# Designs tried in a protein design chat: VH-VL binders against Uncharacterized protein y4mC. Part 16

Target 1, 209 residues: Uncharacterized protein y4mC, of Sinorhizobium fredii (p55562)
Amino acid sequence: EDLSSQQQWPGTPLSRVEALAVLQTLNANLLSNASATLTLDRWCEAHRLAPPGSKIVAKHVQGHDKPANVHIRKLLHVGPNEPIVYRHVRLACGDRILSEADNWYVPARLTAEMNEVLNTTDISFGRAVRSLNFTRTNLTARLLWSPLPEGWDMSAELPVSSSGPLIPPPFLLEHHAVLKLQDGTPFSAVVESYTNNVLDFPAPLLYPQ

## First folded at step 6 (VH-VL; framework fv_teclistamab)

Design a52
Fold by ESMFold2-Fast, scan of step 6:
Structure a52 (fold): chain C 209 residues (1-209), chain A 122 residues (1-122), chain B 108 residues (1-108)
Amino acid sequence: as target 1 above (209 residues)
Amino acid sequence: QLQLQESGPGLVKPSETLSLTCTVSGGSISSRDYYWGWIRQPPGKGLEWIGSIYYSGDTYYNPSLKSRVTISVDTSKNQFSLKLSSVTAADTAVYYCARSRYFDWLSYFDYWGQGTLVTVSS
Amino acid sequence: SYVLTQPPSVSVAPGQTARITCGGNNIGDKSVHWYQQPPGQAPVVVVYDDSDRPSGIPERFSGSNSGNTATLTISRVEAGDEAVYYCQVWDSSSDHVVFGGGTKLTVL
């Protein structure tokens, strides 16, 4: 598609600081909430990425089956023969894909009703299993892109002049995590990547007009 | 199908910058499932990881080399490149480019280039 | 920094079983990958994620990983298996790929 239709942030030092602050706010909210889906619901609403009341929909990606390897099984505290289901989904707000996620879960640790809705609907994983009142253990959280150079707040020099608008890459943020039942039993391992659509809104104004 | 091929000068003078490019064919660099890396091997010695890059530009570097290494990606050319500054004779090695699936906890190198010998000598 | 320890050399007769070890602190909690490097050639992954084999690698190659030791086992060794074998892990605490020092397998 035509690039002129995209919301582009200026490449000024102020806009770069704003973009990093916004991205780190999303990062912090995702790390402090057990459900990425609920965080993205609020993000979508707050930044008006879709019509009011829009909820995150999980678009299941087929033909991408990745069996759980020994590392995933160790993270989930299961033996080599325990059934594990793999799910690859795109989390969309309206027609904007905000996240691509890999999920390996132990169906025996979910209710029959949860497994049924995960198998038959486009419900997001976090929403389907919400009643488990699970917790999240974050293993890795990293920015795949930054509008400011590493060490900008310590000793690195900021860009002197803008070379044009910011052009974020397709993915900005990646998390690896394990979801656990109330008793600490792990039931899902996730790899969640977040798209540049999370910044697809006008740059904030620090001064009122 | 997937092929990786190293290219660049085979001879570099001490104190200069070693520069290599890896060209990927039969597959796309622009994939969320893969990191692209550089590994070197001095003659008669073991494998040493230099660093890896995601198509977004996100990098991981060997701490021992981090101050001298820059890896970059050019998705339009389906290439990624290595620059190693201030080289000495200790940097003489065969340099390999390779693909790895998950860099954090599901990482192994499934496709390798043939390797290119870089000699640091006047 | 995390270190993987391999014996420098292992010798076996044709048809026998070779076992190459890779020692590391709590290595059983990590995923171990094994590479075969024939003389003058690029490495080829022969076992990944402790015990899985890539397409094209014969069943004679197998792996295990528990506690502080991972092991690559090569059954019914052939002359063509002569190579240097490297183990490899990702160390998340230091964000780096760690290779073992390599084990030269000699078939005599």
Scores: ipSAE 0.007, ipTM 0.584, lowest interface PAE 8.1, mean pLDDT 86

Design a53
Fold by ESMFold2-Fast, scan of step 6:
Structure a53 (fold): chain C 209 residues (1-209), chain A 125 residues (1-125), chain B 108 residues (1-108)
Amino acid sequence: as target 1 above (209 residues)
Amino acid sequence: QLQLQESGPGLVKPSETLSLTCTVSGGSISSRDYYWGWIRQPPGKGLEWIGSIYYSGDTYYNPSLKSRVTISVDTSKNQFSLKLSSVTAADTAVYYCARGSRYFDWLSGYYFDYWGQGTLVTVSS
Amino acid sequence: SYVLTQPPSVSVAPGQTARITCGGNNIGDKSVHWYQQPPGQAPVVVVYDDSDRPSGIPERFSGSNSGNTATLTISRVEAGDEAVYYCQVWDSSSDHVVFGGGTKLTVL
């Protein structure tokens, strides 16, 4: 009947703590794994965001070209004339987009097979380059939204009452990272933003009322 | 085409709160590629950044103003707003809203590619 | 806090080249952006990311950035270029947008 629906979590103190715990669990899982795709595969399955066995697919976003600036070239250890390919993709599990990502990579540091697959299919970047056995250096990880104010556990002024459901913005987390070959050579710089669909499941019920 | 327009009272009394709104047309505030900022310019002086907001509500403030400034966003109205508390004559300035364009946040930062026309706010009793 | 230093004024004759400097500690490691503010008008970006130009900005405007100095170069200066020019960086260590003090370009 309904192809997809956005569920709202209550704005109660318990629900706010639960939402923050869930977001930080996703954050920790993403930071502890080299592949965001694998983490999102498991997240989608665990929270039943799509039918069992669904895998993340990368949907290309066209007409959105962002050439690498000098800082990205420094991160990738390349000169001003080295070719860099830009990808803008949405990572989807079933009908739900869980992530939107910018990726700048050095095609000369990939195999010809990898470049062909990235140019001709909807494969995710992490899957396409899996055989490189790459590592991830996380540069920045930010909550773009929090159900509780900064310093809530450290004497920050807190709301004393709820005033309706939580209304998460479209993006909740953002990571900046560099992917590196086994010898430490960087080959990709990524900006990965995670959508409010990562919370599109019922708030945990810890009490009957 | 993208346009930004400042609105709010042109006169504020000392000790009160200065409140301005920026209305964005011809483009969506709800974009991961852009920050939305406030910059001011006292008469005859240079540009001073007040702060910026991402459409998620995440904010960055000038440390010299941080205790007095709040920036908020209303994505349903395609607007963002500035509140500056406890104003004095030193807060008299033209206030601009602007769109900050970015590529890779923490290293490359952003630059302001579109600006509102500016609105003069005078702090006087 | 990071600081950007600009000369307060630069004067040139029409048809000559104007050079406006922006000094900052290791500014060559940052992306520098330049704004033109004609009298009584809002600023307009004329150079971004050290050397790129927005659509509609004449090729006479160019930029460079290395070491401790970034430079905005305006070739074949014309009367309409008279304005105050500001440099700007993002200081990632403090999450702070920093503007230079501005340079008034006078075309004599």
Scores: ipSAE 0.199, ipTM 0.656, lowest interface PAE 4.6, mean pLDDT 87

Design a54
Fold by ESMFold2-Fast, scan of step 6:
Structure a54 (fold): chain C 209 residues (1-209), chain A 126 residues (1-126), chain B 108 residues (1-108)
Amino acid sequence: as target 1 above (209 residues)
Amino acid sequence: QLQLQESGPGLVKPSETLSLTCTVSGGSISSRDYYWGWIRQPPGKGLEWIGSIYYSGDTYYNPSLKSRVTISVDTSKNQFSLKLSSVTAADTAVYYCAREGSRYFDWLSGYYFDYWGQGTLVTVSS
Amino acid sequence: SYVLTQPPSVSVAPGQTARITCGGNNIGDKSVHWYQQPPGQAPVVVVYDDSDRPSGIPERFSGSNSGNTATLTISRVEAGDEAVYYCQVWDSSSDHVVFGGGTKLTVL
């Protein structure tokens, strides 16, 4: 987890509100766009998480394939014998891993060229299948961590400022989604988790103008 | 808060069918994020997974019990049920229902049981 | 079928560190979960995905998983930690939830 090398946000009430606002802005942007990769490209550039011009690279994680369970097969509208390819990737901006994603896709619903590129390169899934002009159906979106307690905007008490800096866990957001062709046919089921590196920049310091 | 509650007869005769129901409250069984499982524990022994069900009706069963087990779900009542046929004294155990979830929506990426019922003792005797 | 091996019992003095092992072939390639079962009670997950803790579980509980052995570590053991501890994995090759045999932790 080694948080000693990361930008730590203060545990003050203002910093906690700022962290939640930033996290929810990322959440909203991810939910409103079909491609997480393109959203993260913009996030990385806007927050200067890597040198200018850096683009998100998908780093394939070595390990045994995870066969699609019956839940995933139902989400993809496929039978028990339809081939499904599993892909686990880390989406990196420069040296920072911003996301870990599990992807199950139906290769028969992609072009041969797309399958070749996905099998032979570290291209991100969203870039490889961009020409499908797919849509995203979000199934779940959950905060795995919050700098403020549940109900803070109603009646819950705010945390004590003297708690020290914020120490977010390794993952902050998790999204489950299905990607669909233009005719509504699903072709990919994804689980996308977003790391604490998405907050690895100095907390904003706000002054009255 | 999410709660799971087992119910059913505490005494079953040998060769008959053991039937238990788990009632879920404080949350919906029709969730895409979770499976719902049955685990048993014979007195003084360890935990044994029986099987799990998704709200669609899809099931996974322990291979050693598969020929005798049926798990079903009733989303209108927010319940799921276990039937274990042809019981013997070896089936005497505390039976737990539990919610099975994962950091990822995939059994293979670490599904674990995050909420358990209190358990119900089922004794198989004549 | 895949088998998880745990020692039947471990004894520690209050304030000491308890280490409970869970052995399995290439278990380091699997996600290991740990459950605490106090006497007469339902199990409670104390560590999931090798090393993560659920909300409400003290930082004294930690986990690791590498090679052929996963370990649950309980630091500064308290009398209230007395329980049977079970490890658990999903074995994709057998399509099976596998529990270890359990380790009884006694605080003397």
Scores: ipSAE 0.006, ipTM 0.476, lowest interface PAE 9.6, mean pLDDT 85

Design a55 (from tg with heavy chain Y110G F111M Y113V)
Fold by ESMFold2-Fast, scan of step 6:
Structure a55 (fold): chain C 209 residues (1-209), chain A 124 residues (1-124), chain B 108 residues (1-108)
Amino acid sequence: as target 1 above (209 residues)
Amino acid sequence: QLQLQESGPGLVKPSETLSLTCTVSGGSISSRDYYWGWIRQPPGKGLEWIGSIYYSGDTYYNPSLKSRVTISVDTSKNQFSLKLSSVTAADTAVYYCARGSRYFDWLSYGMDVWGQGTLVTVSS
Amino acid sequence: SYVLTQPPSVSVAPGQTARITCGGNNIGDKSVHWYQQPPGQAPVVVVYDDSDRPSGIPERFSGSNSGNTATLTISRVEAGDEAVYYCQVWDSSSDHVVFGGGTKLTVL
């Protein structure tokens, strides 16, 4: 992927701390809300990543089917023959893809209306199943990239200052979660990877007081 | 067909750094679905995982080796590399690179394609 | 640290069934992968995610995993199956890949 159009953050110590703070703010917001889509709606608006009023749309990725393995079936409390639907989507705000997600869900645990809109429209999963009032069990939340080294706050040596800008890789953050009905029954397992477009705005300008 | 090929010096002196590179051909290292790993096997012994890397640079290391190991990735060359510092005779082994599939999460993590392996001998 | 236990060796006659066990505490809660390493060659995966087979692996290779034991079963054993077999899991408590010690299958 060509990153030349991205906003380039300086490689300075301050910029690195700012980038980490911004990523951890997104991480915390995603972990504290059941719907990634609604969190991304607010993120896109707050950082002006798309024209005003833009909402997240789920663009289906065709051709790369990824059937549920034994581990996913164990997580969803289903046997080997229970139908599971795989959904691969890119969540976009305007022209920017903010997330790429894998979703395995048990259609028998959704309503017929929910299954129909998921099969026939570009609605996001979180919007389609909103009325289930589901809860989210976060299994893993991992930074795939950090502007600062592990242990930086515990006396680890900072990286040698570079004259160049930060070069974030295509994916910066990844979550693994299970979505559960109000009675605790799992109905979806998700892998959500967040792109470097979540940082595609100018580094914050901080003035000394 | 996806192929992985190890390269690097076959002899390393005690206290020096062992350096190996894995070249990936027939497929892209810049894939969301895979980590890329190093496994070693001392002569006549079993397999020991060293660590794995994502094309973003995210790493997992064997806790027993973590203080001595660095794995890096170069997506422009479709390669990833291992550096193991402060080597001793105990580091003599065949070193394999491999593609690891995580699928949903790490509980499913396994290696589906392996390189042919390269023998590294630590000797004065 | 999490440990996987395999018998060091198993001997079978051609056409018989070989069973190679992999013992681990609550291993049934993990996904087990099995690798075949012929003499002088790199390992190849023969069973993954407990019981699935990669394309090109014969159906006589099968796997199971429950409780404290995972098993690789090779039916109608052939001379070409002679190899060392390794089981493998991920241990979440220490974030690492754990291999069994290997089982040498000898076809008499």
Scores: ipSAE 0.739, ipTM 0.877, lowest interface PAE 1.5, mean pLDDT 90

Design a56 (from tg with heavy chain S101T S108L Y109S)
Fold by ESMFold2-Fast, scan of step 6:
Structure a56 (fold): chain C 209 residues (1-209), chain A 124 residues (1-124), chain B 108 residues (1-108)
Amino acid sequence: as target 1 above (209 residues)
Amino acid sequence: QLQLQESGPGLVKPSETLSLTCTVSGGSISSRDYYWGWIRQPPGKGLEWIGSIYYSGDTYYNPSLKSRVTISVDTSKNQFSLKLSSVTAADTAVYYCARGTRYFDWLLSYFDYWGQGTLVTVSS
Amino acid sequence: SYVLTQPPSVSVAPGQTARITCGGNNIGDKSVHWYQQPPGQAPVVVVYDDSDRPSGIPERFSGSNSGNTATLTISRVEAGDEAVYYCQVWDSSSDHVVFGGGTKLTVL
């Protein structure tokens, strides 16, 4: 009814390596692009997570509000009286939520049309502000889960098969970033957490050499 | 309704390890919005932060206690625990577990829910 | 190692305004949180992020933070407000939660 299905990857050494490689590919693609939304559009299409032609939709989350404090205002180079809008959204491709995000932005640094679209539609932030040709300063990027131990590719032994499938937690990686206009002016601070649905496709079948 | 409950021995001998567990009910410890922490208060004195943990296992420790403290999380039991080694009489305190709000850039903001506290006395 | 300084005690008559200060180097660049601890009880947050109040905390509790001093202001003080009040910040340079020494508010 309200249950979601998640593809279970085997707990074998190969599946663990595959899961980490896939997760790090997503991580690298997200870090190398200014817009998480556009990266997720491609990810959704490439892994067939939704019907062809599906685009990322931002769904607003009711609940805990996180107003901008002095730390966020300092990061955004704004004074205490400058309006800041907070958004808490889930980024979905079809029925799969791929990301949950917090976004604090300075509406005065967007166009009136951008603000209108953000206020009245399910458009994602990155898509709405695309024409700003913004850049991204990544402050923090962390894996919240790894199928393999740290140092596995060096001194640590590759784990043998567990008694069951991989059980990833709800969120697998998280990025904290500041988005900046072409002139370097910051206009948005974001916390982006990526769900285990980014791995919700069958484990690749790789044939040994 | 969120509830945090401390448990563990109320008496610990000098040089031993103090071990406490916090059981969380009415909410999930596996949340992107919160840290889970330990704060202590010696009798008649102020609050001292010991450390906090995110459900991923990432920890932040008070630098003055870092060499003696380990905080761990067990998401399957919805619990987190404190171990403080090599205790002395100076470690006698009421120990609180608490939920800390998480903000931008891994900033631990404020503690919005606290356990009732448990007195731990260090004596022979 | 960042340090927060609070006066050890403040006395005020019922119905008057109490002001509890929290001093710290450039504390205005940090978010300050305030806790009320009645005798024998766990602390309760009364003001967070300098000036925000949790649901259920009366409007007579307010906060401010600028320069080197944050202030918790309690207007129309009641006997039930007697408690020790602690300020708290996160020091990002050391990844450390810092509490002030506490201020005992006495009514009368």
Scores: ipSAE 0.611, ipTM 0.825, lowest interface PAE 1.8, mean pLDDT 89

Design a79 (from tg with light chain S31N)
Fold by ESMFold2-Fast, scan of step 6:
Structure a79 (fold): chain C 209 residues (1-209), chain A 124 residues (1-124), chain B 108 residues (1-108)
Amino acid sequence: as target 1 above (209 residues)
Amino acid sequence: QLQLQESGPGLVKPSETLSLTCTVSGGSISSRDYYWGWIRQPPGKGLEWIGSIYYSGDTYYNPSLKSRVTISVDTSKNQFSLKLSSVTAADTAVYYCARGSRYFDWLSYYFDYWGQGTLVTVSS
Amino acid sequence: SYVLTQPPSVSVAPGQTARITCGGNNIGDKNVHWYQQPPGQAPVVVVYDDSDRPSGIPERFSGSNSGNTATLTISRVEAGDEAVYYCQVWDSSSDHVVFGGGTKLTVL
């Protein structure tokens, strides 16, 4: 599946500010909500990235297993022998992949029904475990790309002209987080990278003054 | 199978810009999992991190060097490069490029593959 | 800026256990990585995330980290273990990779 944006935003100063504002709106919404899946459901619908009624599904990535290391076990408050399941998925709405994620979770902290659907379907993790009413502790949040230069709001000059459209790289934003049960017990550690498809809609029609 | 190879002039004059390139083979620089870094070692001294770059262009720089350092990436050539401006004799060192593993968060950031290193001497 | 302190040198007899320390304020709250640098060669990671080992590194290499001190332990030391060993952390307050000054391990 294609991780590149199909819609090209102009490289004008206004378009760059708009792209950054949109990206930071997504960033703020993801940081303010426990479930990335539900945030992406709303994002997909609001920006018409997929046919009406589309929900985020997790497409499993085939590849080498990435077992939990000592750091991940410390984050999850588990000993060296506690089973941990690793999931490497792409989160898609319709044909658009919005996120690629690594997820290490403690299956003993989920219900048998949750483990069954995670093992046998393309259900997203956040949707499968929704009834746990979990909370999210964000460890890092980083823009991997910016349409405006560092310091643009302080001292750097905005680009005055551009000969072409914005060319965002495949991943624009990355979060590292731990998901916790209502009592504070951690049950999942996630690395979530968001693709340029989060901007794959026409630039807003804002007329400069 | 992953190989990193430094290249660039071994001699740079004081006040000029030091330029090095790292060529990556046996693996893709366009990978979600890795940042690519530069580390230097002055003769008889320890290791000093210069900075790291993601294939998107996102950078982290050593705060003590940030005003003089630019790291860039060329994904079409599978290369990343270092420019260090206004060099002095204190910048004489073996320069290593390395792959930084992003297994989870930045606390887990370590270098799992290193180039052989290239000596850069700053001299008139 | 964050500083890691290592002893400059440690000597050990073959077959004995070498311990190389890495001191830092509340270093136990960070993850420590260890590199072996044989003379004239590039560094090689031998322990990462306090106590994990890369594939191919023998189990006689181990690590620990608590409070203000991290330790690399090399049991049943061999002549081939002679190298300078560096500890390394990520300092989140400045987004900075910090290396220790290095410890030369001599096998007598």
Scores: ipSAE 0.757, ipTM 0.881, lowest interface PAE 1.2, mean pLDDT 90

Design a82 (from tg with light chain K30Y)
Fold by ESMFold2-Fast, scan of step 6:
Structure a82 (fold): chain C 209 residues (1-209), chain A 124 residues (1-124), chain B 108 residues (1-108)
Amino acid sequence: as target 1 above (209 residues)
Amino acid sequence: QLQLQESGPGLVKPSETLSLTCTVSGGSISSRDYYWGWIRQPPGKGLEWIGSIYYSGDTYYNPSLKSRVTISVDTSKNQFSLKLSSVTAADTAVYYCARGSRYFDWLSYYFDYWGQGTLVTVSS
Amino acid sequence: SYVLTQPPSVSVAPGQTARITCGGNNIGDYSVHWYQQPPGQAPVVVVYDDSDRPSGIPERFSGSNSGNTATLTISRVEAGDEAVYYCQVWDSSSDHVVFGGGTKLTVL
């Protein structure tokens, strides 16, 4: 088991379609589930991105404090004086960072135990608040990178096929969402950016038949 | 301190391609938080957004200009560039590059730092 | 396409309050950003996200946004405030930045 080198996907037409399909599969899984953390737990395990049994941990990013602006307060249905906590984390599976996230949440809408665990441990947000049985309202979802050009499935010209590998940028996918309690009360606004490490496994081996 | 500087030919012939580069200094273009944009202003007229790019190459273009516009990024040089094809006299304008901040989502998208602007005249 | 309507000009005496409007259908559901463009200079953001101010912008600049009208309010106006002011939103239906036509603030 050697996870020391990032896998590079070939730049062939098949590999480009495979990479897009894999990214859209991750996108669909993230959009259809309330917890990004739990989706990434499954993704990491399924693609063997870290040693067996590894779970997502949230590594706090120091020195980046973004107070909630009026738009975030409006999304969270809170007034100007309601305390909001900003949390900036990198979600890691083993030594691989799979996501970087900004999270603004209303601590008064969490339990005291949830707030304590979020303040004192490397627990991910989705795991810490799991018992709220929250729902997710997706506001924006966008691929930040595509191995194929816009309109590739219609009539856009494809670039000349190169023998060189695909070189994904650091972030490939981004979601903006509001997390809501079961009664519909919003309690968290999140920006979730997914790294090129989500593709750090060998390109799918598809045998011609 | 962050600075943006436009560069490129100040005179372009009709039917040719207008090409400008924005050089970013005092900060990295390879930042998760920003899209980088081009805005233009014809003499005596208002501001018109051309498009914006993320350092990954992801773009948004003004629909009225989309068929003629290409914005690209070169992270190794900390630059992003505009190409506007098939220019006419109507494309004569001061062209600005700017940093766009999203804080949370696109509703919060605004331009917090602007270059000084460069005049491009489309004439013989 | 979404349209933002601004009056072409507003005149105010020094020390008085200037109000510059930005009209749009249900603009209160958008976040409005405001730019000041002094003569011959690049625009500078003075209010973003309806009512927030960048560092270095004096408190006499404020914003509001409700219903069909967003307003930039400049209290205790100074000669140095003379500029063209532009409002701006993001239109999610077409994924583009929309600017108002601009309002020339004359201080006299």
Scores: ipSAE 0.769, ipTM 0.888, lowest interface PAE 1.1, mean pLDDT 91

Design a88 (from tg with light chain D52E)
Fold by ESMFold2-Fast, scan of step 6:
Structure a88 (fold): chain C 209 residues (1-209), chain A 124 residues (1-124), chain B 108 residues (1-108)
Amino acid sequence: as target 1 above (209 residues)
Amino acid sequence: QLQLQESGPGLVKPSETLSLTCTVSGGSISSRDYYWGWIRQPPGKGLEWIGSIYYSGDTYYNPSLKSRVTISVDTSKNQFSLKLSSVTAADTAVYYCARGSRYFDWLSYYFDYWGQGTLVTVSS
Amino acid sequence: SYVLTQPPSVSVAPGQTARITCGGNNIGDKSVHWYQQPPGQAPVVVVYDDSERPSGIPERFSGSNSGNTATLTISRVEAGDEAVYYCQVWDSSSDHVVFGGGTKLTVL
């Protein structure tokens, strides 16, 4: 189990609320920005997940080919013969992988220079296509794990035990989105799953001042 | 090769809790690409989805069953389990566990591997 | 909640083409998946995402989906195709899997 290498958050009610607040802050920042890459750049720096100045790079995952299906083609407004490129990457800040992403994009809707850097470097997609000034349509945003039970804020019993640490699973948050050019033309469909490394820093200590 | 195997009591008394486990072999339950599901089929009737679970513990439940259903996962044993409370004769069915494949989003969610099914009879 | 309607039965002679329909309000905006269930056996997916065929499924199986009707087409039907066929979608309004009632294909 590689969880022994991560910071352990206490399982107390306060720590659970802190973890949820932190996850929802990340969720809100990701949903409020067109580029997940730039949001993760800021997150990595703010939480000191890597040495100062570290930027997100996309590490390609090999042996996992997912050609676009009919649904993806409908989302991208392309016919059955339009070329679509699939990218499967892990977005890393230093040695920490913060996200694993699937991306289907229409290379004809990018510039030749954008296609070249995507094909030849570890540049993240959002950084490579930044000059398109694209917008993001979020289709789903879901916590894959919650430190508090469903309905905790309505009537569900809150955990009172602190006998064990929180053990977040490998993925905590997932977004599905379509990226669109300024004229509204879709050019990319993405599935972005965020790892437990987004919480790999010491739990905040909140005590009366 | 991937195999799913249902196990649990074949007879449950009315008002008690039906409990089943699905053991996954030949593949890992801890995969980003799959939710794992339970589907049932009363004798001579159609398929009814009960719910699905991600290895993180994230669940989706059939709204008509949600108040009675709990699905859980044990990644260390490569298993996921179903509990259905307050059973009646209407819960008599063959219960299947299955792997649900989700290519992009939930519209592409379908079951690509199924267990053989286990008959659960609700009777005194 | 969302309902899928299938005819209870379809009969076809060997070598002919069987067409099994799945009706749903604006089903063409969804992706339809099809399962074959031979008597006494677990279901097997034969078509997914409207028209995709899993590895190992014969080319005789195909699917389409538009408007309010999805169709599973089985060409050159064989006796071994006799089974109950179920369509399935995801209903995003209630986040749940919906199955059709099933169509028994009889090869006479």
Scores: ipSAE 0.790, ipTM 0.896, lowest interface PAE 1.1, mean pLDDT 91

